# VH-VL binders against q6nml5, part 6

Target 1, 200 residues: q6nml5
Amino acid sequence: MFSEVEMARDVAICAKHLNGQSPHQPILCRLLQDLIHEKACREHGFYLGITALKSIGNNKNNNIDNENNHQAKILTFPVSFTCRTFLPARGDILQGTVKKVLWNGAFIRSGPLRYAYLSLLKMPHYHYVHSPLSEDEKPHFQKDDLSKIAVGVVVRFQVLAVRFKERPHKRRNDYYVLATLEGNGSFGPISLTGSDEPYM
Key: E = the ipSAE of ESMFold2; O = the ipSAE of OpenDDE; V2 = 0.75 times the mean of E and O plus 0.25 times the DockQ between their complexes.

## First folded at step 1 (VH-VL)

Design s20 (framework fv_daratumumab; at its last look DockQ between E and O 0.12; V2 from the best seeds 0.00; counts 0 for: pae E 10.1 > 2, placed apart)
Fold by OpenDDE, look of step 2:
Structure s20 (fold): chain C 200 residues (1-200), chain A 125 residues (1-125), chain B 107 residues (1-107)
Amino acid sequence: as target 1 above (200 residues)
Amino acid sequence: EVQLLESGGGLVQPGGSLRLSCAVSGFTFSDFAMSWVRQAPGKGLEWVSAISGSGESTYYADSVKGRFTISRDNSKNTLYLQMNSLRAEDTAVYFCARELDYWDSTGYSLGFDYWGQGTLVTVSS
Amino acid sequence: EIVLTQSPATLSLSPGERATLSCRASQSVDSYLAWYQQKPGQAPRLLIYDASNRATGIPARFSGSGSGTDFTLTISSLEPEDFAVYYCQQRSYWPLTFGQGTKVEIK
C-alpha cells in the first residue's frame, strides 16, 4: 500500500528564481509542484511527498544566454530523490468520507484517492432512502440497524478493484477504486470523523 | 447475448390493472438493477421505476407512486411491473432496461445499456 | 426533480455534416449524464455515459462533453443511420429524468 521509492526527474526552473542563492530550494519546490500536478503514476501510485533529496546534477542547458537577461533563462537540473507513495491494491482496507450519494451507489474520498465507488450491490443489507417531500433530508443508504451511509460519513471499506487513469502529458493522473462492504461485518460506517487517510 | 423481452401489454379501461413482465437472458440477472421506462405515443422517454439487483430497494416516479409496484424473481430471471388504478396518461410503450454497472479504466459507469423492444399499454374507455 | 432541457428541438443537417446537441440541467449533475439514441419503432440505445464515455460498440464519431449543468453531444460527421432522436438523462439525483429529446433529421 505505502512505499518509499527512488526516482529521478529533470526539473526546469527560471534563472531569475535563483537570485544568487542555492538552487536547492527552488529546485525542490518545482519538483514538488511537478509531482503534485502529476499526482500519480501506474508503477508507484500516488505521490505523497518527497522524503529525501539524494542529488542535484548540473544544469543540462547548454544555451549561452546573454548575461544581461538572466530572467529569461530556463535551467534544467537532473534530480534524484526518494518519494513516499500510495498504491491501492485489491484487498486493501481503507477508510474514507462519502462525498456523493446516488440511488445505486456512493462515491468515497480516501486520502489522495478521489474516486472510490461503493455500489449498492456491494453493500449488503443497505437500501437507498430518499424523502421527496423534504428538501432538508439528503439521500442516504440505511441498514436495518439504522446505520447510515450519507455524505460526510466515514466508511471503512475493502478495495475490490483498481484502475489507473492516465492523463495526457502525465498530468493529474488518478486511480479509480471499486469498494465493497462485504465481509465479516467489519466494514461500514465508523464513528471516527475528520480523517480521510487510508486505514492500515 | 443479452436479451430483454417485455410482455403483458394490452388494452385496459381506466381504473383497471395490468401486470407487465420482462424475461431476461444472457447475464446474471441478480447482479443488475433493472428499470422500467415508458414512452407515450409521439412523446419522449419517462423513467417509471427501478429495482436493485437483490430486489431489496425499489424506486418510483411521482407519477406512478402508490399505483405501480416493481418486483423481480431472480430465480426466474423475470422483472415485473404491477400497474393498478391505470389512467389514460399511463398509455405508453413500456421498456424494461438493464442498469449498467460497469467498471473499466475510466471508472464506474451508470446508464441503461440494454433495452427490450417494449410492450404497448393502452388505457382507454 | 432535475429538469433537462435539450436544444435545439430539431436539427436539420446533411450527411457528412457536424451535429452539436445541447443538454442543460436545472442544477448541477456533475458528470452523471448519459446520452441515448432512438430510431423510429426501436428501443433507445446507450451512446454516452458519465458525460464523455462512449458505450461499447459506439462509433468514434460520437462524443460527449460537459460537466455541471451544460452538456454536449457531438457527431463529427453524420452518417445516414445517425438520423434519429437523441435524449440526455441525468443520473445524479432521484428521480432519474430525461430531456425532451432532439430530433436530428435529414435536410
Scores: ipSAE 0.038, ipTM 0.636, lowest interface PAE 4.6, mean pLDDT 87
Fold by ESMFold2, look of step 2:
Structure s20 (fold): chain C 200 residues (1-200), chain A 125 residues (1-125), chain B 107 residues (1-107)
Amino acid sequence: as target 1 above (200 residues)
Amino acid sequence: EVQLLESGGGLVQPGGSLRLSCAVSGFTFSDFAMSWVRQAPGKGLEWVSAISGSGESTYYADSVKGRFTISRDNSKNTLYLQMNSLRAEDTAVYFCARELDYWDSTGYSLGFDYWGQGTLVTVSS
Amino acid sequence: EIVLTQSPATLSLSPGERATLSCRASQSVDSYLAWYQQKPGQAPRLLIYDASNRATGIPARFSGSGSGTDFTLTISSLEPEDFAVYYCQQRSYWPLTFGQGTKVEIK
């Protein structure tokens, strides 16, 4: 689900980057870099973009020994802003591009969601195909002569489950999704460009 | 929270049959592939069989293929192993095990994250 | 089928020492290797999946590394509760196979 939400972050920057041109630009730039690195949060999903900067609070410098330090000072500002987000949820119907085919399933990317796993167990009537003798025949899943799931194919799928992954050592989060083609929802390979688009 | 409970083990003569059950709770059973893993007394672990969440795909170790049948009843939250033509070599503790979340970046089966306590099958004449 | 060979067969160490357990596959299994701990009278417990990822609830002293054919489980500082048998398992090819185990005895 897409949303627009209010959030707050403590933004740390080096004092020398506040050189009197405009104090909001260095802080906004660091905030954007921090959000891009973090990727997502548990409550709101993936960060898609900052839509408004609401306030920049007072510096939270708590260091009592900073006057003896040889290094440049680090200043920390509480920033309030609005952000467009995407949170995948069970039951969501998504489409994405197959990025990798393995013997037991495929990974699909759907926008910021890099890891939607579609298990072969969730692909009714498909079977794995790989020719070890031909470098021209890439691995894929095949249902019949016309239904094929291979790298580059766009697939419509339903979200069975969602898992939030925190990686504190890398200070970066992610979402993983389990996908299915089972059910009565027109799931499976779809056209990248529709035949109903106007052409001259 | 997640619980797996095996039952149906016991003493059986060579050539006999047993049906093992694994009752599960604490998760949506139909979303997960399941396996049977066995361990002969004082020996290591041996994977026996696996079944998909829907029950449509099954896999077997060569040592049991044609003799054992894995199945599941998702309405009863129960995994089964029908063991026929039992041999002395089949004597072991049998564990049911749940596949770890396939959601991690590799997309492959990652490991068995929950195991039952095991049920002993003894095949002796 | 893929054979996994674990070494050493037995590792006798004191609490606080670093334990290093090896697992060698007969063919490449990429990163699809899991490690389990089994204490006497208990079911196995998943420690490491995908060669290097700790399972939920596993203490930070356990770490895994390796890819291809050579894999290592490291226990950075042994605790008394780490007395157990440790198994590696490849998950790249059917049938799934386990190593024969390494017994860790705490002196």
Scores: ipSAE 0.000, ipTM 0.469, lowest interface PAE 10.1, mean pLDDT 82
Fold by ESMFold2-Fast, scan of step 1:
Structure s20 (fold): chain C 200 residues (1-200), chain A 125 residues (1-125), chain B 107 residues (1-107)
Amino acid sequence: as target 1 above (200 residues)
Amino acid sequence: EVQLLESGGGLVQPGGSLRLSCAVSGFTFSDFAMSWVRQAPGKGLEWVSAISGSGESTYYADSVKGRFTISRDNSKNTLYLQMNSLRAEDTAVYFCARELDYWDSTGYSLGFDYWGQGTLVTVSS
Amino acid sequence: EIVLTQSPATLSLSPGERATLSCRASQSVDSYLAWYQQKPGQAPRLLIYDASNRATGIPARFSGSGSGTDFTLTISSLEPEDFAVYYCQQRSYWPLTFGQGTKVEIK
């Protein structure tokens, strides 16, 4: 599920990256870098983009001891903004491109979601097919009707489970999704052409 | 507590057959893919065969394809390896191993997180 | 079949020293590489999965790094119990394959 949510963040920036004119631009760039690095939060999912800037407050003078060396200072600015987010949830119907085929499942990328795992246990009637070394055909999963799940194929799937992964020391988060093809005949490989490309 | 216990190893003549079993406890067996990995005396590890949690998909190393059959009985929490047309080069300790998949309770993992003690198969006259 | 080549075959070191073990794949395995420790007469023990993640219960002195074709297992300061044979395994492609092993022995 996509949402637009209002957020507030304190943005820390080194004084040497600011100038007396246009301080808002470097602060906004740092905010964007911080969001890209953090990637996601538990409440709202993946950060997709800043949609509106509401305010940039005054410098909080964060941990500045040397007043005669502006280049060494760390300045902290409170920023209020609106952010477009994507939060995967159980029951969601998503589509994405197969990026990796393992012997027992496949990883699908759907927009910012890189770890949507489709286990062979959740692919009814599919079987792993491994080509001999001398053949051109790469490893893939295949059904009796010759439907194929291989790297590059776009697959429509349902979210079976969602897990939020925190790495607080690195200030970097992610979402892991367990995908399934069970329960609906429309799940599985779909056309690679047209406007039904995965979310970005 | 997760446990994997192999049995069925022994001395067999070339051309003979042997069935290995791996009894498991401490987890929901049908949720995990399982493998057999062997190690010849003084040599390294060699993956032999794997089976999906449902038992629908099986995989074999080229060296054993057509001679070995992996299977499982999820109602008995037991993994099997039926070995036919045994050769001297099949002599090894055979380990049962549980496949860590992407979706486990501790997070993303790919590897054999639990192994049995191994059972020795000697193919000799 | 992806071939994994481990080097050196034998690494002779003293307790407290750093051990650096290499594993090279014949083609890219992305990050899907695991490391195992095996002591004589025992089953292997999973140390590292997905190239750099420590398995449950594995001490912080063990670390893995690398991607694609070049991987490294590092033991920052060897303890007496760390003298063992170490195997890498790729998990990207069928069939699953192991390296030949690196023996870490007392100097």
Scores: ipSAE 0.184, ipTM 0.628, lowest interface PAE 4.5, mean pLDDT 84
ESMFold2 (binder alone), look of step 2: mean pLDDT 91; pTM 0.935

Design s21 (framework fv_daratumumab)
Fold by ESMFold2-Fast, scan of step 1:
Structure s21 (fold): chain C 200 residues (1-200), chain A 121 residues (1-121), chain B 107 residues (1-107)
Amino acid sequence: as target 1 above (200 residues)
Amino acid sequence: EVQLLESGGGLVQPGGSLRLSCAVSGFTFSSYWMSWVRQAPGKGLEWVSAISESGDSTYYADSVKGRFTISRDNSKNTLYLQMNSLRAEDTAVYFCAKDYSWEGYDAFDIWGQGTLVTVSS
Amino acid sequence: EIVLTQSPATLSLSPGERATLSCRASQSVSYYLAWYQQKPGQAPRLLIYDASNRATGIPARFSGSGSGTDFTLTISSLEPEDFAVYYCQQYDNWPYTFGQGTKVEIK
């Protein structure tokens, strides 16, 4: 699910980068860098883009220079803004491109979601083909009707489960999704024309 | 196509300094955390240091804190390890390793062949 | 720091036999555990990441299991090229740590 939500973040920036006539742009640039690095949060999902700046408050704390006076001060600004987000949820129908094929399943990328795992157990009537006859064919999954799930194929799938992956030691988050092709005859490979990507 | 190539190892006396380099090709270097991992002769693997994609966050094993400095130059696709105040126990093969974190998880999916550092008088 | 203890230190087996290697963490690492294979004079090779996911190009005979503090690497039927030293590694928190290794050798 896409949403537009209001959020607040404290943005830390070196004082020397604020000198000049427009302090707002360096602060927004740092905020954007922080969001790209963090990637996602539990409450709202993936950060897709800042849609509006609401306010930039006064600095909360000035770290003073150390004894050698060559270190710059770090200023922290509270920023309120709106952000477009994508939160994967159980039951969602997504489209994505197969990026990796393993013996027991495939990883599909759907917009910012890189870890949608489609298990062979959730691919009705498909079987794994490890040693394709043609050198041009990579390992893939195949049905009796010869339809294939292989790297580069676009697949329509349903979300079975969502797991938030938090890496606080790296200040980075992500989402892992379990996918299924069960329950709807339209799930599976959809050729070149599907573009229900969850991008802005 | 994908290659990590370490260089800069050699014989150095205790208290000396040495700078290791890891030349990277075949992937978008600036998108991945990188680490140095060492292995003393006949012994196991020991993680030494890690650096974030942009180089703004660095982490070190307690055994090397204050003596080693990890850095990177994304414009040159090169990872560095500056080693100061070297000790006999720093003798090891030093491997450059790429985190899988951007495409997957924090395991080391690509390793260099290593460069030998010998600290001895 | 999180200490990883591997057992046994040495595993002596014949080709075709099943190898079971254990790795125990001093505290929970969730599923943030990798297994590596190292042959003499070579760099380590990633086998398993996130406790149970086989890395690209790794043969089906290798499998990983476990979560929390107890982890297992299984080689269902040893091939000649599988005789090597195996290391587990946690990446749940800094500092990253490796186990001391298990040597799988020909009987």
Scores: ipSAE 0.286, ipTM 0.642, lowest interface PAE 3.0, mean pLDDT 87

Design u01 (framework fv_dusigitumab)
Fold by ESMFold2-Fast, scan of step 1:
Structure u01 (fold): chain C 200 residues (1-200), chain A 125 residues (1-125), chain B 111 residues (1-111)
Amino acid sequence: as target 1 above (200 residues)
Amino acid sequence: QVQLVQSGAEVKKPGASVKVSCKASGYTFTSYDINWVRQATGQGLEWMGWMNPNSGNTGYAQKFQGRVTMTRNTSISTAYMELSSLRSEDTAVYYCARGYEDSSWYDYYYGMDVWGQGTTVTVSS
Amino acid sequence: QSVLTQPPSVSAAPGQKVTISCSGSSSNIGNNYVSWYQQLPGTAPKLLIYDNNKRPSGIPDRFSGSKSGTSATLGITGLQTGDEADYYCGTWDSSLSAGYVFGGGTKLTVL
């Protein structure tokens, strides 16, 4: 689900980057860098963009040796803002482009979600084709009606399961989902060739 | 410590609606799906549907589509199941149950690991 | 609607071994993981097995599960009188929109 949520973050920035700059701009840039690096959080999903800056508070760092300080100084500002997010959830219906085909499934990218895995076990009536009749054809999955799931094809699917992957030492997170085509006739490739699709 | 506590028994007339509540405690309510399962006297378990407390997404069994609504109130960690247009065949014990999910990149595992005590609903003229 | 088939009853003496079968199709057991539930008289069901063969904490190792093709089995060894209950298999059915299905249940009697 898409949401706009209010968040607060402490933004650390070197004092020299504030010298001569407009108020708030370098702090906002650092906040954006921090969110891009973190990518996602457990509670709200992927960060899609800052929609409003609510407030920037005063520097939290007290430096009792501030006068005559010749060392680089790091300032920390509490920032309140609104952010548009995307949190994948079981039951969500998504569309994405096939990026990689394995013998047992395919990886689909849907917006900020790079890792949606569609298992062959969740593709009713499809079978793997490794050695295609055409020399130029790549490995793919195909039904009796000649519908195929191949790299570049846009697929409509349902989210079956969601995993949040946390890497706290790197301050970087991600989401993985398991996809399925079962249960609804509208799931599957948008077109037989993958070249005429709603997003093109 | 982890438990689901359901509302008390209900007696309804045919054509009425019933709304059963299920209060969660001892875990993060929004992290697990809530399923609803019923059991008529002397009969087996019948799955009605699931609801994701975080997103509000639902999935209903075809038999109940159009008659059942599953909702939640996250501020009080409570799930609700409302069944409308009641018939005598709807007389049953209604359970809520937490969906336990375990998944790898390639596999998906599912079970209902925590169950409410059940709510008896009697539909009688 | 797709339904899983179980024998209505099974019986054995204390200390013996029993197996309870659960038969389905490609859209349910064939493509999904199976769970087993125990329901003692007058109580809510209890999760006994998930992911075909895994036990939750607190479930004795004399309970086991297995799956082959479109069928699953629950095995109980060293039967005890406290095992008298109804047993249900359950799994997702992909032919139904987000549908979970239960077997008809098997009544285990310890003679």
Scores: ipSAE 0.012, ipTM 0.527, lowest interface PAE 8.1, mean pLDDT 83

Design u02 (framework fv_dusigitumab)
Fold by ESMFold2-Fast, scan of step 1:
Structure u02 (fold): chain C 200 residues (1-200), chain A 123 residues (1-123), chain B 111 residues (1-111)
Amino acid sequence: as target 1 above (200 residues)
Amino acid sequence: QVQLVQSGAEVKKPGASVKVSCKASGYTFTSYDINWVRQATGQGLEWMGWMNPDSGNTGYAQKFQGRVTMTRNTSISTAYMELSSLRSEDTAVYYCARDLWEGSYYDYGMDVWGQGTTVTVSS
Amino acid sequence: QSVLTQPPSVSAAPGQKVTISCSGSSSNIGDNYVSWYQQLPGTAPKLLIYDNDKRPSGIPDRFSGSKSGTSATLGITGLQTGDEADYYCGTWDSSLSAYYVFGGGTKLTVL
């Protein structure tokens, strides 16, 4: 599900990047970079983009000695903004591109969601083809009507289960989704042309 | 002066374990994750894992799962990497490296590196 | 086969410009920031570029980085003999489990 939500973040920025100018532009750039890195939060899902800036507050005087190559003073600004988010939920119908095929299932990417796992157990009537006699040389899944689930194929699927994965010490989060083709005849491979992927 | 200083060269037999140390100075040890990276002679860099010196939490590359353990002693600002069940293909220079913390992006790269510890596994 | 593909070697004369490419996928370069490392013979790697295009203090501006889609490039202008080294790109790979990956490395020779 897609939403637009108001949220707040403390943005840490090196004082040297501010010079004598308004901190507006460098703070927004840093906020965007922080959100891209963090990728997702538990409450709202994946961050897709900042849709509006509401406010930038005053510096909180966070003073840290950063000794990478030099010492630097770090300033912290509270920022309130609206963000478009994507939170995967059980029952959602998504589409994405197969990125990896294993003997027992496939990983599908749907926009920011990289870990949508479609188990062979959830692909009714499909079977694994390791060394196909067809023109396709790559391992894939196939059913009797010759429909294929292979790297590069776009698949429509339903979310069966969702798991939030956090790495707080690396400041990076993600979502894992179990996908299924069960329950609806429209699930499975779909035809698309062009370089654009839906929900990218 | 920010630096990481590693323990000296080791020679081990197959099946043994090796424990390499990495002593940090010139910064707050608990504020930066420590990575371990190895390099076999004439080969490229291979990432092994990370360790958070504040929490003790770790993450290991799948290739080393079950054989590597990364720990620390905060009282002496020292990180450790222990690799067990050594094989000849584990012969390499082992580096510790601090996560980058340029404006709070400490996990996008490694900015301070130890000098390396040569580990030779031979009969 | 490295997850991030670099040319094994590049060569140029002093004063020339070289570029070193690093090609990956959406799960690594496409999703994450790229760093570049310089390794002089017999030494530990040194961070040369971070966040795709940023230089640490002390790195001259003749070194530059860029990223487009699933590829990154390191540029070196005004090439000097002291630049002979191995160069590695690196980033996080978010497939299955997040982990750091390096390119295979590029040996730069100043002719």
Scores: ipSAE 0.000, ipTM 0.433, lowest interface PAE 15.8, mean pLDDT 82

Design u03 (framework fv_dusigitumab)
Fold by ESMFold2-Fast, scan of step 1:
Structure u03 (fold): chain C 200 residues (1-200), chain A 127 residues (1-127), chain B 111 residues (1-111)
Amino acid sequence: as target 1 above (200 residues)
Amino acid sequence: QVQLVQSGAEVKKPGASVKVSCKASGYTFTSYDINWVRQATGQGLEWMGWMNPNSGYTGYAQKFQGRVTMTRNTSISTAYMELSSLRSEDTAVYYCARGPDEYYDFWSGYPYGMDVWGQGTTVTVSS
Amino acid sequence: QSVLTQPPSVSAAPGQKVTISCSGSSSNIGSNYVSWYQQLPGTAPKLLIYDNNKRPSGIPDRFSGSKSGTSATLGITGLQTGDEADYYCGTWDSSLSAEYVFGGGTKLTVL
């Protein structure tokens, strides 16, 4: 699921932000901002955050000039660091929050994984409830013991299949996961207090 | 109700910049891409780019690359489109439009249509 | 110029059927879903058809879409005076760094 990966990136910062101080703080801030936009990759999965800073090298002066303002030079610093990653894999046990319910399944978000699809065919003993009696109650899936899988419910599930997909028009990559509740009685809705069934 | 409400008309001189806002309401702002489309007087629709409100990622049409910047402020559910180095041919009505839910993309595939549109912002560039 | 080709205008009488064509290439219509937009005079565009042939909630069934090869068609039956508008097709074009492209638009006049 989780791994630590060594990475190296060139970090560009504006010279005007170096007001007589060490460049380390502005470089780290820029690196953190850059990593928020780092695309998931097939080899390492999602990039979660920096776990260790290994080195910040000397600047590469004047390799990029600001055309609109000659006083605001861009400085580039090579940075080596360790990053925690999340790579979904078949068999992984994950927890996530239901974000969308359709008549034939639900979409679960687990950390950076946005597309974990739990098919009704993989929810043993659950059935779809459409147009519930209560006006405040949304469509959901329900089991005989009245436990529910509905928007906002946290579900423990197992990864059945993983697909990596590049989305050029979205300028991002993502993982699509098929989830299942089969094979283990602990799978399904959970509570924040550690219960396997919040609707016991 | 689901709606996008844009800022008012702007009159700019050539070489200036304009920043148009688009405020979303009635849905989860971060779940849908915002597209920007313009239309010059008596002309057709021209796509400018998209911005994802959750990630901040953008994609711009080649024609506008280097002149357009699309941003958002999630605390007020507002998207922005800034166009710089304005020319007379930039005189147009600028629209923001919502893309489908990100889960719709997984379920139905892409590409997709723009289902909710702002009322438009007229930008006039004249000397 | 437009990447997708539409007739500039089309005319029909009330109650008649009209079709509006949209022609592209394998990199756009041939590979991707097509949407259709209706723009009434002085208003913002409105999504009329998505995913080639699906209607959003509130769009009457007299509006239909279809796609064959590199061409798409919008059909309107039982034409009404309120249908007088500009109609645009739109889709993604993979050859243009995944840019969204619109047709040039078709002005529908109800005589």
Scores: ipSAE 0.016, ipTM 0.526, lowest interface PAE 6.2, mean pLDDT 83

Design u04 (framework fv_dusigitumab)
Fold by ESMFold2-Fast, scan of step 1:
Structure u04 (fold): chain C 200 residues (1-200), chain A 126 residues (1-126), chain B 111 residues (1-111)
Amino acid sequence: as target 1 above (200 residues)
Amino acid sequence: QVQLVQSGAEVKKPGASVKVSCKASGYTFTDYDINWVRQATGQGLEWMGWMNPNSGNTGYAQKFQGRVTMTRNTSISTAYMELSSLRSEDTAVYYCARAEYDILTGDYYYYGMDVWGQGTTVTVSS
Amino acid sequence: QSVLTQPPSVSAAPGQKVTISCSGSSSNIGNNYVSWYQQLPGTAPKLLIYENNKRPSGIPDRFSGSKSGTSATLGITGLQTGDEADYYCGTWDDSLSAGYVFGGGTKLTVL
């Protein structure tokens, strides 16, 4: 699930963004921007944050010809760092908030994971309620008088399948998860605060 | 110029597997995702999945998960779709199509399938 | 059936205008870009509209697209006999059970 992992990246930065005193801060900022844009990798999951900077190597690529043409000089630095990551995996038990309810399922967000889909086919004993009896009700899934899955409800679920989606020409990735409530009676709506009435 | 050319028609028995090829030309093969879409006789379009030629990553429609495999050979700019355990209901024209998909700010969007193969007819009969 | 609903057919005379609707939900049309495809008899589909309202190079401006909420519309003006075809809307569905989804298709008849 969560991990702290050592990794390395080549960071490309315009020379004009580096000061003569220390290049560390601009390089770290660019690395962070690169990780935020990329969002996730196959090996380690979602990037949550840089936890330590281990080393910054010497420039690998100096565009001297570009500087002669009055173009921005681009420098590339090898950077070693530690990063906190979140990798969803089949069998994981996660908690998340229902973002959206459809007639055939619900989307749940769990931390950086925005697309966890819980199909009605994976909600044993639940039924879709599409025509609320009062204007205060929203569409939801109902199991009994006290158990409902609706927008805003926190649900405990198990990961049934994981798909990594890569967009290399956009340098942006994501994870999609299929969720299930099957196999364990503890799966389903929960109270985040541990109140006396967890299925309100 | 830019085109996708598919392999020829196939006739298979129930339970067999079929492997359809899709050869790309006129563009950089690894810059665009390849999607597979089928169409049964007299019916609409049905999406089967996508394959990224650069990474080899795939995403399959749940209906085909476990029966479909999408691969590529970058040295010959060719994508493949293999469908196993064939049934009569798999009789259809199978298309490959290139497209861009993207995820922005946590949201998802699709750029459309702009170049299509000519289609491969697969007939499943006894 | 199809998660995107289109009318099964539409017709108009040459030179007139038609609109083809495509209705979905918040997980598909409501949250994603819509594309439209034209399929002439016996041919592969052809992209007419992408990103709700953009035309690929070579598509005349008499074809237009729009999206409002969970519905999308394809407009065709100045109808020609060569426009007789099946038209499909398509979009990503955020549901992992669907992926990319197409509408059921609309057969356009001219005259």
Scores: ipSAE 0.000, ipTM 0.431, lowest interface PAE 15.9, mean pLDDT 82

